# Ledger of designs, part 1: VH-VL binders against Lactate racemization regulatory protein (larR)

All scores and structures are predictions.

Target 1, 221 residues: Lactate racemization regulatory protein (larR), of Lactiplantibacillus plantarum (f9uss8)
Amino acid sequence: MVLTDIEYLLSYLEAHHVPTIKKKRHTYLTYHGLAEHYTYVLKDGIIKNSIILQDGREYNLSYIAKPDVISLLRDEVSRSTDQPFNVRIESEYATFYQVNRVAFWKYVNSTPELQNYVKNYYRKKLSENILRLQRMVMNGKKGAICAFIYSLVDLFGRKVNEGILIDFVVTNDDIAGFCGISSRSSVNRMLKELRTDGVITVKNHKFIIQDVSYLLDQIAN
Below, numbering starts at 1 at the first letter of every chain, in headers, positions and changes, except where a header shows other numbers; antibody chains aren't numbered by Kabat.
F, E and O are the ipSAE of ESMFold2-Fast, ESMFold2 and OpenDDE, as the mean of both directions, binder to target and target to binder. V2 is 0.75 times the mean of E and O plus 0.25 times the DockQ between their complexes.
Where letters were taken out, [cut] stands.
The coordinates of atoms that the task and the answers printed are left out; those that the model quotes come from them. Centres of patches stay.

## First folded at step 1 (VH-VL)

Design a10 (framework fv_adalimumab_6cr1)
Fold by ESMFold2-Fast, scan of step 1:
Structure a10 (fold): chain C 221 residues (1-221), chain A 122 residues (1-122), chain B 107 residues (1-107)
Amino acid sequence: as target 1 above (221 residues)
Amino acid sequence: EVQLVESGGGLVQPGRSLRLSCAASGFTFSDYAMSWVRQAPGKGLEWVSAISGSGDSTYYADSVEGRFTISRDNAKNSLYLQMNSLRAEDTAVYYCAREDYYDILTGYFDYWGQGTLVTVSS
Amino acid sequence: DIQMTQSPSSLSASVGDRVTITCRASQGISNYLAWYQQKPGKAPKLLIYAASTLQSGVPSRFSGSGSGTDFTLTISSLQPEDVATYYCQKYNSAPYTFGQGTKVEIK
């Protein structure tokens, strides 16, 4: 059968007996600034990528909730010892393939299927980052929060009677970090407005989007 | 006008039970996760337990897990800490503290009560 | 569990001095760090959250910095009313662990 690029990658790593590592909720796989010898591939679980800005604020880059390479910003020979991201586990456990970085790139360079995966990976990530940047730069704080909440639909969305359940707990600190907002009090105020206006509700720590059109309108404007 | 007022502290013998209460006013109580934080005489702060705004999720420090139970009654704007099998090391001032989240367990404490003293001694 | 260690345990400084207090986490906690001020006989008061964000109503002489495992609280010009014990606290997840505290006194 025809495998997706991700399924092919996972099959390849299993066939070559690449070791795995398992980490528990709210521990770190890697830190910003830490020297890294491995390329990690998420096998199962949910993680969050972030950086700490020069002024000490956390800027959250992405949640990854499906198998994928965590980052390909470091090649087989990097002249920098610094890691660009903190990688924190958000699910109860997450499991990763842990392959020596030099070995990973040798696998890629010798395997046309993996070369295609890497090319498609970069194109996809670049496009996603450009769109994210455009939304953040072109919208005010409320627009950024609306864009972020809407982005959770693809990762965690599930239809329920009340609307779209975001089946994952997202903290106000995480929202502040994703939206470049310096104060969780500002996030709380804006979320309260969305609740009062009937756009979202919260049940068991999870958002339910009741008015998807409102969120889309705030992004479009 | 946010106020948190603790009560129920006192002298209790080892192995016995005590129930602390915290009365909240000046805000929508059910919108906020709450915690208990204690401080032994002359010592530092120790987080004890947290509860979500809905009451559905609770967390405990290892030192009290299985002995203490945090609960809330949103209709009465009240937070509780049921303390069982009390030990001398549980002697402390117990503070009620508010987390700054919509029914989410995480965070810093933006408002604190004045505390209630619990003394566990024979 | 992640351990939080403050340095120094106590310090004495003069009015107008710059005071720095350090907090170290045994594992990375990103910027999920808060600082509290506790005056004798009083409940703690939040000064800073998210490692560097000043709580409303807190004087601008207080500032926080750091990320990951190493954090600093700075008082740029110590005032008499700043005599207190200062605590750091992690909150990236439960347990919400506090440091042991740093006592600040005037010489």
Scores: ipSAE 0.000, ipTM 0.443, lowest interface PAE 17.4, mean pLDDT 83

Design a11 (framework fv_adalimumab_6cr1)
Fold by ESMFold2-Fast, scan of step 1:
Structure a11 (fold): chain C 221 residues (1-221), chain A 121 residues (1-121), chain B 107 residues (1-107)
Amino acid sequence: as target 1 above (221 residues)
Amino acid sequence: EVQLVESGGGLVQPGRSLRLSCAASGFTFSSYAMSWVRQAPGKGLEWVSAISGSGGSTYYADSVEGRFTISRDNAKNSLYLQMNSLRAEDTAVYYCAKLYSSGWYRGFDYWGQGTLVTVSS
Amino acid sequence: DIQMTQSPSSLSASVGDRVTITCRASQGISNYLAWYQQKPGKAPKLLIYAASTLQSGVPSRFSGSGSGTDFTLTISSLQPEDVATYYCQKYNSAPYTFGQGTKVEIK
């Protein structure tokens, strides 16, 4: 009946015949450090945002698994603004609306519903980033892994007899990148500890959270 | 498996135009930034131009800005370099290069064999 | 623009020797530096990225080090097939500037 902010944006883009592009797993939509004249809106699929750290490691920032704008950190007036993130496809395919950046901001500035979307987008992203920073700073590396695994519940979680299934394959490299941990072996050791303690198990390369209270205790200080 | 094949090089008079092409295969062309790099006879490598995967952003070396235009046709897996107002110092082997390999910045991970452009009267 | 300067411009060494090539950026580029090998008459090949990470398939005798402005490529035991010109390149952002190259020859 009443469209959400994102549903309004999607209907707007379709009504204006904005072109879409389709990308396959583990290809990149955009690269950190290259200027891009487009704002991308995820229509379907799963993506991962990342940056390259000063030591050459990839630091993973977020998964996006529902329709949303990929990034609004670039403004319409900056001529030399580079793409803020690498955007890699994590699902078999992902589809994006490709909107000219200047045109996107013209649409936003002339459309109250899109202005509300942008305000809500920034508030949500700021809140998510503050919460992520708080968890990482307060809880150390083990806490970071616990917070990351728990964050997957909102994106990919579903209840099963054994606990909460994370219905998405997450590699040890991705976990290392999300948690700022320099090696796969460190991640693997900490995951082994969580399995030994009965906190998680692995079935078909997917996590099952067996003791959600343990994860929350590690996050809550 | 990844192949880049340049074409369009040849002898051309100063002040004239030439268009280079690069045919790509073995990877998802639209997902990768592409670049042209040249090498004058007996000299080192010089970066010329780059284009983002979507084609929305283009970059040029100061020596060619305003004269050269990089473009791509993702439906045809093809990269182009339109070279206008050619000068003797543009004489070089022109390489098509794939800018990024996976996950992190790597530079140019695959190169074509090059096409020779000679600008001479 | 950031300038990339290599040293030496050329060197001659014996098989089995340890060879070092340096590359200096006029401004900090963190570790966004790649090394390339170009054999006579051939296209360049990527050897090292992120200043110190060896590309798949490259022999372990090659290594890179450095960060910020000063970088080094090392060949621990020079082999005949290593005769080539070596180039450094910044790749953090355009322009993707190359050094002038270092020619490595066998005595």
Scores: ipSAE 0.000, ipTM 0.415, lowest interface PAE 18.9, mean pLDDT 83

Design a12 (framework fv_adalimumab_6cr1)
Fold by ESMFold2-Fast, scan of step 1:
Structure a12 (fold): chain C 221 residues (1-221), chain A 119 residues (1-119), chain B 107 residues (1-107)
Amino acid sequence: as target 1 above (221 residues)
Amino acid sequence: EVQLVESGGGLVQPGRSLRLSCAASGFTFSSYAMSWVRQAPGKGLEWVSAISGSGGSTYYADSVEGRFTISRDNAKNSLYLQMNSLRAEDTAVYYCAKSYGDYLWFDYWGQGTLVTVSS
Amino acid sequence: DIQMTQSPSSLSASVGDRVTITCRASQGISNYLAWYQQKPGKAPKLLIYAASTLQSGVPSRFSGSGSGTDFTLTISSLQPEDVATYYCQKYNSAPYTFGQGTKVEIK
C-alpha cells in the first residue's frame, strides 16, 4: 500500500543521504512551466498544488499534508522537463527531499518495493482526480464548496466541543480556486448561508463543522 | 508595446503613509504576477513585494512585512503598493516589474518613482 | 534565506575584451537565475533567464551558463554601450533576491 510504500521511500532517501530543502510559508517550491531536474518528496509540512490558467486565474488541485512525492508526471530520462504544478508552502515551514529525477527513476527501476510504490501512487492519484471531478461537475457551486469543506476533515479535522474543527486556515480565494468559482463574492455568499444555517462556524479564521450530515447530503454519489 | 507607468512617489515624513500606483498596458494584465522592486540611492536592487495574477497570493521582503501591502485591480490594469509606517531606510526609487508567468523573471520594468522619507 | 553573491564588485576592461561576471547562490537554485543590465539613470533590462536563455533583442555577445549554485555571465566582446551595472537574481521562490551588482567600466 501507498502508506507503507511511502515509509519505505522515506527510509531509502534518508539512508542515501538525499539533500533536503526547507521553505517558508507562502513561498513557492516550484512553478508550473519552468524546467526542472528534480523530483521532490515532502518530508514535513503542508503544501498546495495549483496551476495558473491562461487568463491568470489560479486553479487549486490539492493540499498535501503528509509525506508524499509531489509529482511523478515526468519522464525518466530527460535531464529537464516542465514543472506540472505550482507548489506553495502552507505551513510555517515545509521540508523536502530534493532528488535528481534521473537518479530517482534509476532507484525505482532497480527496487521492486519502489516499483510497487509508483504503481500504487498512480492508482491513488487517479482515484483522487476522479473524486475531484465528481466534486466539481456533479454537485454545482454550493455542493462543490460543501464537498471541499468536508474533504478537509481527513486532512485537518479534529473533534472539539462545538463540532469538527478544521485546524487550518483556508482563505476564500483558496476555496474559489479549489471549486472553480471565479467570483469571490459567490464564495462569500455561500459561506454566509452555511453559517446562517448552522452548518459551519468560524473561530480564529478556522472552520468548525457543526452539521456534518448537511455537508454529506450535498455531495452527489 | 508593453508599458508600465509608476506614479505616487514624493517626499513624505517618517511614520506617514504613501500609496504607489502602476498603470499597465500592452499585455493581459491578469495573466501575470507583478512585483515592486526598489533601489536606494547609490545601492543595488532589492525585491520588495509580489502579487499573483489573480491577486490570491502576496509575498513580502522581511524589511517591509507588516508595513506594506501590495494589491491589484485587474479591471483597471493597475498595481498598487500601500506603504505605511515609512522609515528613512525606505527612501528609494520604486520600480513596477512584470513577471513572466507567476513569480518568474522580470521581463519588463517601469521607469520608477522616487520616494523620499525625510523630515 | 538564500544569499546571492556576485564577483567581482567592479571591473574595468577594454573594448573588445571578454568579460566574465560570476554569481553564487548559498543554496541550490537549479537554473532559476536571471541576469539584468542597468545603465545609469535607467530601469533594469532583462538579459538572460533560466540561467542561459537569451532574452529576445539582446545582442548575441551576451551569454549565461551554470546551474545549481554557480553561474556566469559572459560578454564575448565588450562594447562601449555595455557600460552598466549587472545583477543576478534568483526566482526559484520568494524572496526574489538580487546579487549586489557588478559595475562594468571601460579603461
Scores: ipSAE 0.000, ipTM 0.412, lowest interface PAE 17.5, mean pLDDT 83

Design a6 (framework fv_adalimumab_6cr1)
Fold by ESMFold2-Fast, scan of step 1:
Structure a6 (fold): chain C 221 residues (1-221), chain A 123 residues (1-123), chain B 107 residues (1-107)
Amino acid sequence: as target 1 above (221 residues)
Amino acid sequence: EVQLVESGGGLVQPGRSLRLSCAASGFTFSSYAMSWVRQAPGKGLEWVSAISGSGGSTYYADSVEGRFTISRDNAKNSLYLQMNSLRAEDTAVYYCAKDYYDFWSGYYPFDYWGQGTLVTVSS
Amino acid sequence: DIQMTQSPSSLSASVGDRVTITCRASQGISNYLAWYQQKPGKAPKLLIYAASTLQSGVPSRFSGSGSGTDFTLTISSLQPEDVATYYCQKYNSAPYTFGQGTKVEIK
């Protein structure tokens, strides 16, 4: 995605005073029936995209911590009322532009800048998902955890004296969901190994990466 | 060319029922939310009810909640208002109105209106 | 519920005069405000939406301004065909409440 594309969209939404909704931590955007008629654009906050299985297990897809469209999997002619994934708020609050879906796609179809944004959006999301799958399949469970922790650097990473602080609380259940690991005790064991090896430490429930090279070695291939 | 044509109005006694219809043409009916707005003789506009494009969501003014039911038939390009337990204060011209969806907000003003149908509730 | 109050309730002005109508919301509605024109015996017509955006085909002598709670409709040079009642309406959420209307007549 070209950064100027999202900046174009955000400027348009702000100029037209598009309505926003504000959601509290650990509530779900998609469970409120609002997503049927709307395309949501994150204005502020942190969200988690996931699929919640019928047995209650959560398979986590991504965190979004910068303004972006939440999903473009619905078009103006879609007959499905089902959202492909759920959106949960992870920050204290998150604010979303609530854009009429039909109006959004009409505008995209008439605006070359937005058509380019949509094409780049799909390309970027597809590439990210393929790369994530490739790394996790090839490196096993420990490699998946290492790849996941490293992926947090771009979203939440901050340099501190001890290393790179991941300035966001990630639970073992969330890690299990991101890595496709069925047991939180397996996640605990592998995180314990990483702490013992001096790869990571924990301060105020947040990770500090002490050995970035180790993480990269696990995902280099 | 967008057209909205109301029908079904007339004289009705208090406590009785009446069903209004609105026939729509010139646009993709199922893509737009629709509303009913009424105007008592010599008075201002009062929003009555709204229905989403799919028919999945309905909204009512407090004055008609529990008495009126809005519905639509997208295959027939038709909007309906079922009015039960009618009162003298329901006497008004009833307008069918279409949402304006060239606006990005998901909250819409009404860009087209029908000519209205008069409902008179009197003994 | 948010109340919409217009001022004045009626006015008489001469052709060519600048006419100003105000609309006040009892709570903030951002710019989700529309203005409608209703000529005698006719259905209302949308003039302005998003507080200040002219609907296609509306003469440029009409303009809207304001945000939050206070809004204004201006006719820069009143014409005979502008004789009508003008209504503001909030549309940020249901109920889509109208103001009581302002009747504009020519002397």
Scores: ipSAE 0.000, ipTM 0.414, lowest interface PAE 17.2, mean pLDDT 82

Design a7 (framework fv_adalimumab_6cr1)
Fold by ESMFold2-Fast, scan of step 1:
Structure a7 (fold): chain C 221 residues (1-221), chain A 121 residues (1-121), chain B 107 residues (1-107)
Amino acid sequence: as target 1 above (221 residues)
Amino acid sequence: EVQLVESGGGLVQPGRSLRLSCAASGFTFSSYAMSWVRQAPGKGLEWVSAISGSGGSTYYADSVEGRFTISRDNAKNSLYLQMNSLRAEDTAVYYCAKEGWYEDSSYFDYWGQGTLVTVSS
Amino acid sequence: DIQMTQSPSSLSASVGDRVTITCRASQGISNYLAWYQQKPGKAPKLLIYAASTLQSGVPSRFSGSGSGTDFTLTISSLQPEDVATYYCQKYNSAPYTFGQGTKVEIK
């Protein structure tokens, strides 16, 4: 009977009767810059975090497809703080625990298991940010796309006869936003190259990675 | 879920102009290239024109280059084909077609019902 | 410009027959080829893209093969509902040219 950190958090929130909210596909849970009193914990579903750049382009930060806290960048001190990014629902529905931010931090401060969750959360997010920076800045556009596709393996990857299926529909606009590429046409051109080279194929609007070694070779070390 | 609805077809005299519209719904319109494909009565499919998702790139078949202009209004989820200097040979059903996943103006996973354009005196 | 030629232009076969339609590009187009089915009076429907990838919802009796310049669409066991005209289409670069079509009829 051993619970993972996230299973412990979810059990804790249920035991304390924390309310949930359910949102439909392509609606927003919150917007970048919106004042917010809550810490949201994804219970079920898939979401995308993003910000809108000065020129109107969307810069995508992450997909979250497993239960997790959406963000811990806001503290317990301020009465209200702006949300650091937009949160859009990508699955048919997503369900969230809606925890008052001050109450969330009181729970953490009183519970060693939740303190451990928070420590591991920050460690994981720091690591993910380093990889995101490398994808966006250190690798060229093609390398950024390769790094992004490879990053989807952990989130949506499923082994199939042809290779690794990415079991989620990712649009060219989302890829452009994740990779800092200003043009959907540039994304299309580079994906076309990867398909021609036998690195990826597409089945039912989902990627299949056929040559994972190629993707890794394109990623800066 | 994905729907493409063409309008604007009809009878027009040679040398005149006509504008076709396509109303799109059920997908993020600005993320996909769009094309017009036509079919003359009893004949095969002919690709006419394509426009990138942003509208920054346009492409035309040699048969319509300089006479037709493809455009889009992403705020209205609408695609347009401005047809000038129409010829009898332009008589066809005109289909609005959506680009498939991860290709720009390439293969077409969804098609509208078509709108008939008849160029005759 | 790259020309797309289908053969045969028409065929008649019996229910249950294996039907093969070929499409030839005048220059190499890698695997950037799609196949469409058009039933009389209807808009075309995508069957196959990337030369061999079956579109969701398309019956498994349809298959595509080939790369470069030579491509085939196969119907492993022809059914009455398969009566239609079939088109190949290149999409490696503009122009996104269609073949002339192959009409499939039942004897």
Scores: ipSAE 0.000, ipTM 0.424, lowest interface PAE 15.9, mean pLDDT 83

Design a8 (framework fv_adalimumab_6cr1)
Fold by ESMFold2-Fast, scan of step 1:
Structure a8 (fold): chain C 221 residues (1-221), chain A 119 residues (1-119), chain B 107 residues (1-107)
Amino acid sequence: as target 1 above (221 residues)
Amino acid sequence: EVQLVESGGGLVQPGRSLRLSCAASGFTFSSYAMSWVRQAPGKGLEWVSAISGSGGSTYYADSVEGRFTISRDNAKNSLYLQMNSLRAEDTAVYYCAKGRYWDYLFDYWGQGTLVTVSS
Amino acid sequence: DIQMTQSPSSLSASVGDRVTITCRASQGISNYLAWYQQKPGKAPKLLIYAASTLQSGVPSRFSGSGSGTDFTLTISSLQPEDVATYYCQKYNSAPYTFGQGTKVEIK
């Protein structure tokens, strides 16, 4: 049997009783630009990564809903360096391992399995960012919304009688932030079109995808 | 137990029309995408057409675009394929196939119905 | 449209042999690839989806690998009941195209 790279890391952190921190919904674990000593690993909960644009709008980068390292974009040796983005808690609570950053990298550098994890992590994050850029630049606003909704299937998707339930409340503001759309009302109009066309429906403030292939076709062209 | 039963196949002359039906049971029909997949005698599988669970989206292979129409009646748990302007090349066993979760891959298949286009 | 090409078109192997079948997409399809088994006179059966995920009830001797454009189906120890034609199928977006098939025989 072989553990996944993240399972290997989680087993290490748990076995060594690495300290944890617990944060409540809509509080921030860290901020873009904040000097930090820690690498954070999500143990439980749901978070959102974002940056705040010059005009005060929030630009959203990703949800993380499964255990993973939050970010590896800071160097291995500086005593303190700035966080690359904001981390907000989206579940009722989220729990994180707090690993001293220098100690984290010493462990990684001495463990071949974690060197491989880091390489795969960067490859995955680069791929995800290229897809996000393609979504925003190449597919227009409707295609961006369709791509975003489809991306929620892997994180929150559950089969129900009417289709695929996205078992998480995503606000129009969050959708606007993920898609680079300047107003909540523009998002609302496009979602209403998708509802009218039978692509999605809304129940208890959660999306149900009735036609996933429509979403995929909007991403292509 | 998921069951898909095709009907409506038979011998038909070129240029004529034929309508296939598929009766579904054992799952919530309206929640799943459905497809028709055909196989010409001694040849491989060819995807023909797909329809979303709601019926709001339909898709066709280039070989049948403009000639075939896929539809569904969710109240009757039935899938249909209206085949117009039939050609000898449309001769095949036609399978009704159920989508899996969120995607157009096929976890359950009917036994198929033979369509022969010959004069 | 994305073309799906399987290799080889047919193969013969002995019981207990490791069998490998490949499927190539002409453009990237991520991991949206399924494998099917069709025995003579029968409807196809889903073996693997998401390139590497085994369908419930399928024997563990079947495995899938690959992503992007190149995919592989492996039977680690061929059994007599595995005589069939195997198909790959893309399902990232329409058209939901099948490969041409690979016929597996015992001889």
Scores: ipSAE 0.000, ipTM 0.424, lowest interface PAE 18.3, mean pLDDT 84

Design a9 (framework fv_adalimumab_6cr1)
Fold by ESMFold2-Fast, scan of step 1:
Structure a9 (fold): chain C 221 residues (1-221), chain A 122 residues (1-122), chain B 107 residues (1-107)
Amino acid sequence: as target 1 above (221 residues)
Amino acid sequence: EVQLVESGGGLVQPGRSLRLSCAASGFTFSSYAMSWVRQAPGKGLEWVSAISYSGGSTYYADSVEGRFTISRDNAKNSLYLQMNSLRAEDTAVYYCAKDYEYVWGSYEFDYWGQGTLVTVSS
Amino acid sequence: DIQMTQSPSSLSASVGDRVTITCRASQGISNYLAWYQQKPGKAPKLLIYAASTLQSGVPSRFSGSGSGTDFTLTISSLQPEDVATYYCQKYNSAPYTFGQGTKVEIK
């Protein structure tokens, strides 16, 4: 068996007994603008990356629900750099490898497999950000919500009798933050419309996508 | 250059306690994991305990789990081993050992102290 | 726990001989294996890490090979200064167990 790029990283971190830190739901691992000297690798759990806008509103960037490096936007050399975004725990607990940032980059620079992981990481993040920009700019509010719900299929989707279950509770505030919508009430109104039209349903506070084609049709390209 | 100097060994009765120290110099102590490895007279090497660079993780051999405590003081460049409930089979030269890898902890050892003898006997 | 077994426990060879020492892990440890040399009354010295990577300053007559469960240390041409006990050590995960050692002597 050949290990994937991330599996290679995880096996190295585990074999070398890199320290872990465990955080509970709705606490922050780090904050936008906080000075930090660590690179964090998610071992288990679900986190949300965000920034706080000048008016106090939260703009959400991504969920990370599978093991991965949280961010590689900081440089390889400086002892301490500002974090580019907030990291909040969304699962009951999340566990992270806590790696000195300089040591992390030293290992990457000595290991071809990890250099490949870093290239793929940047490519993946760039693609995700382009899709986010497309959702925000090219779609209206309803289209943005449809695109966002569809984007959750890859992270949390599982096939059930009624359609595709999004096996994670996403709040209306989080949806507003992901879609750049100013109020929870606007999100709630549009979700009610989608539910009435039979596009989605809600079971135990989780979405079930009943009409995937409808969501795709709202994503104009 | 790199130096590791153990101290605190000696003769101690079974059931008593002893604390070993290791003074480190010649490298950035706070950036490396450290271990204790022992060797009974005329016998082989036995890994005893390890501590991560920050002190946030500790590891123990089954033979000493619950009796020994590894700790470090990065401000003083010092490693410690608190040995409680000592047994005759704990008689050994105790070596302080420096991890090979910067920060990440590889737990193979590029530098060793000269050792300190602990004799557990009545 | 993974057990580390060396063979032989001791050997005698002549200067210039090729000497092979083996180390066996009871479960797979990838290439996370180190070899140490210990001369009487002295602390051990790291010879090889990652199963086959020679530590700086170690003579080229020393080499390591193997992965998974079976590993070998080879001295291609034994010299008088090589008289010592040699230990393998796993370091893939705690415990960081040593083998029992192989004593190498000159005839």
Scores: ipSAE 0.000, ipTM 0.431, lowest interface PAE 16.9, mean pLDDT 84

Design c1 (framework fv_cofetuzumab)
Fold by ESMFold2-Fast, scan of step 1:
Structure c1 (fold): chain C 221 residues (1-221), chain A 121 residues (1-121), chain B 111 residues (1-111)
Amino acid sequence: as target 1 above (221 residues)
Amino acid sequence: QVQLVQSGPEVKKPGASVKVSCKASGYTFTSYYVHWVRQAPGKRLEWIGVINPSGGSTYNNQDFKGRVTMTRDTSASTAYMELSRLRSEDTAVYYCARDYYDSSGYWFDYWGQGTSVTVSS
Amino acid sequence: EIVLTQSPATLSLSPGERATLSCRASQSVSSYGYSYMHWYQQKPGQAPRLLIYDASNRATGIPARFSGSGSGTDFTLTISSLEPEDFAVYYCQQYGSSPYTFGGGTKLEIK
């Protein structure tokens, strides 16, 4: 039958006996700036991509919670093997295909289905980054937090009686890093305000979105 | 010095409403949240809800849904909690408490002296 | 809601002795290095007084003999050497999950 682009990629990697590695929560798969000869493909688990700024603050770029290539910013011919982002494990375990970088691009260049996957990958990542930048520039700090919380619905959202459960523990430090907010106290104040306004609540360290329309209004503004 | 001073004791009939006040002094009233907590005789403390004095936004414990209203008067630095449709089980001492903000969440660093509310026929 | 169980309900000790008070949560109130648990002291006819916040931090003006510890579901308040003014009821409180809840209290009474 017809496979999705990612299903095709996973099938291809299995058929070629690409080795997998398994990493525990809060260990790092790769570090920004560290030499790396591999392209990693998430098989299962949840990871966070980030960079550490000059002042020691962590700038968080994305969560990846479904099978996908972690990064395609490194080309097949560059002598630079530096990984562009830190990759930290956020689930209990995460499993990755570990593909030699040169071999990965050779597979892509010889396979029209994989070329299509790469094209769609770049398009999707560019669109997501433009929307993230647009929301942060237009909405200020509180708007950025609201946009970020809403963005978690696609990855972790589940309907419950109280609203939409974000079925993943997101720390205030992670929120600060995703929103470019240097002051942890600013994040805490805004989250407290959202709780007081009945927009969100917290159960077992996880957010429940009670007023989705409020979050959407902040994004639309 | 930080102080929260509450209104005096109330005796109400079942079905009536009671409104308790909490006057703040010694700090910027709009910079700290105000929580309401009650304690029935010989029972544990029970959280009722919170108000943001700056915007007037409130969040209430579901156990009090439809019965509690929290308001404030910024010019008087006073928070109010009104509980309607009173039952005998609402007999308790009602406290207001200031929320001290930190990186990990909420704690009640200063409390009012308490307001005794007795509901009896 | 998270239920907090405090034990013992009553603890009879003399001045100078060590007091150890327990608070157990029905679900974890800790995540990634943070523990959302506070301790309060209440004397008859008075409002509660904050002693310990975030499991182990002493509130302003609280004597060094008071200390808190624990994470996850099990928390402890310790008074290293009891003073006469320490005989009161002690409550734990969690704020890791709404609604915010208090324990049933431990009454510390003079032997």
Scores: ipSAE 0.000, ipTM 0.462, lowest interface PAE 15.1, mean pLDDT 82

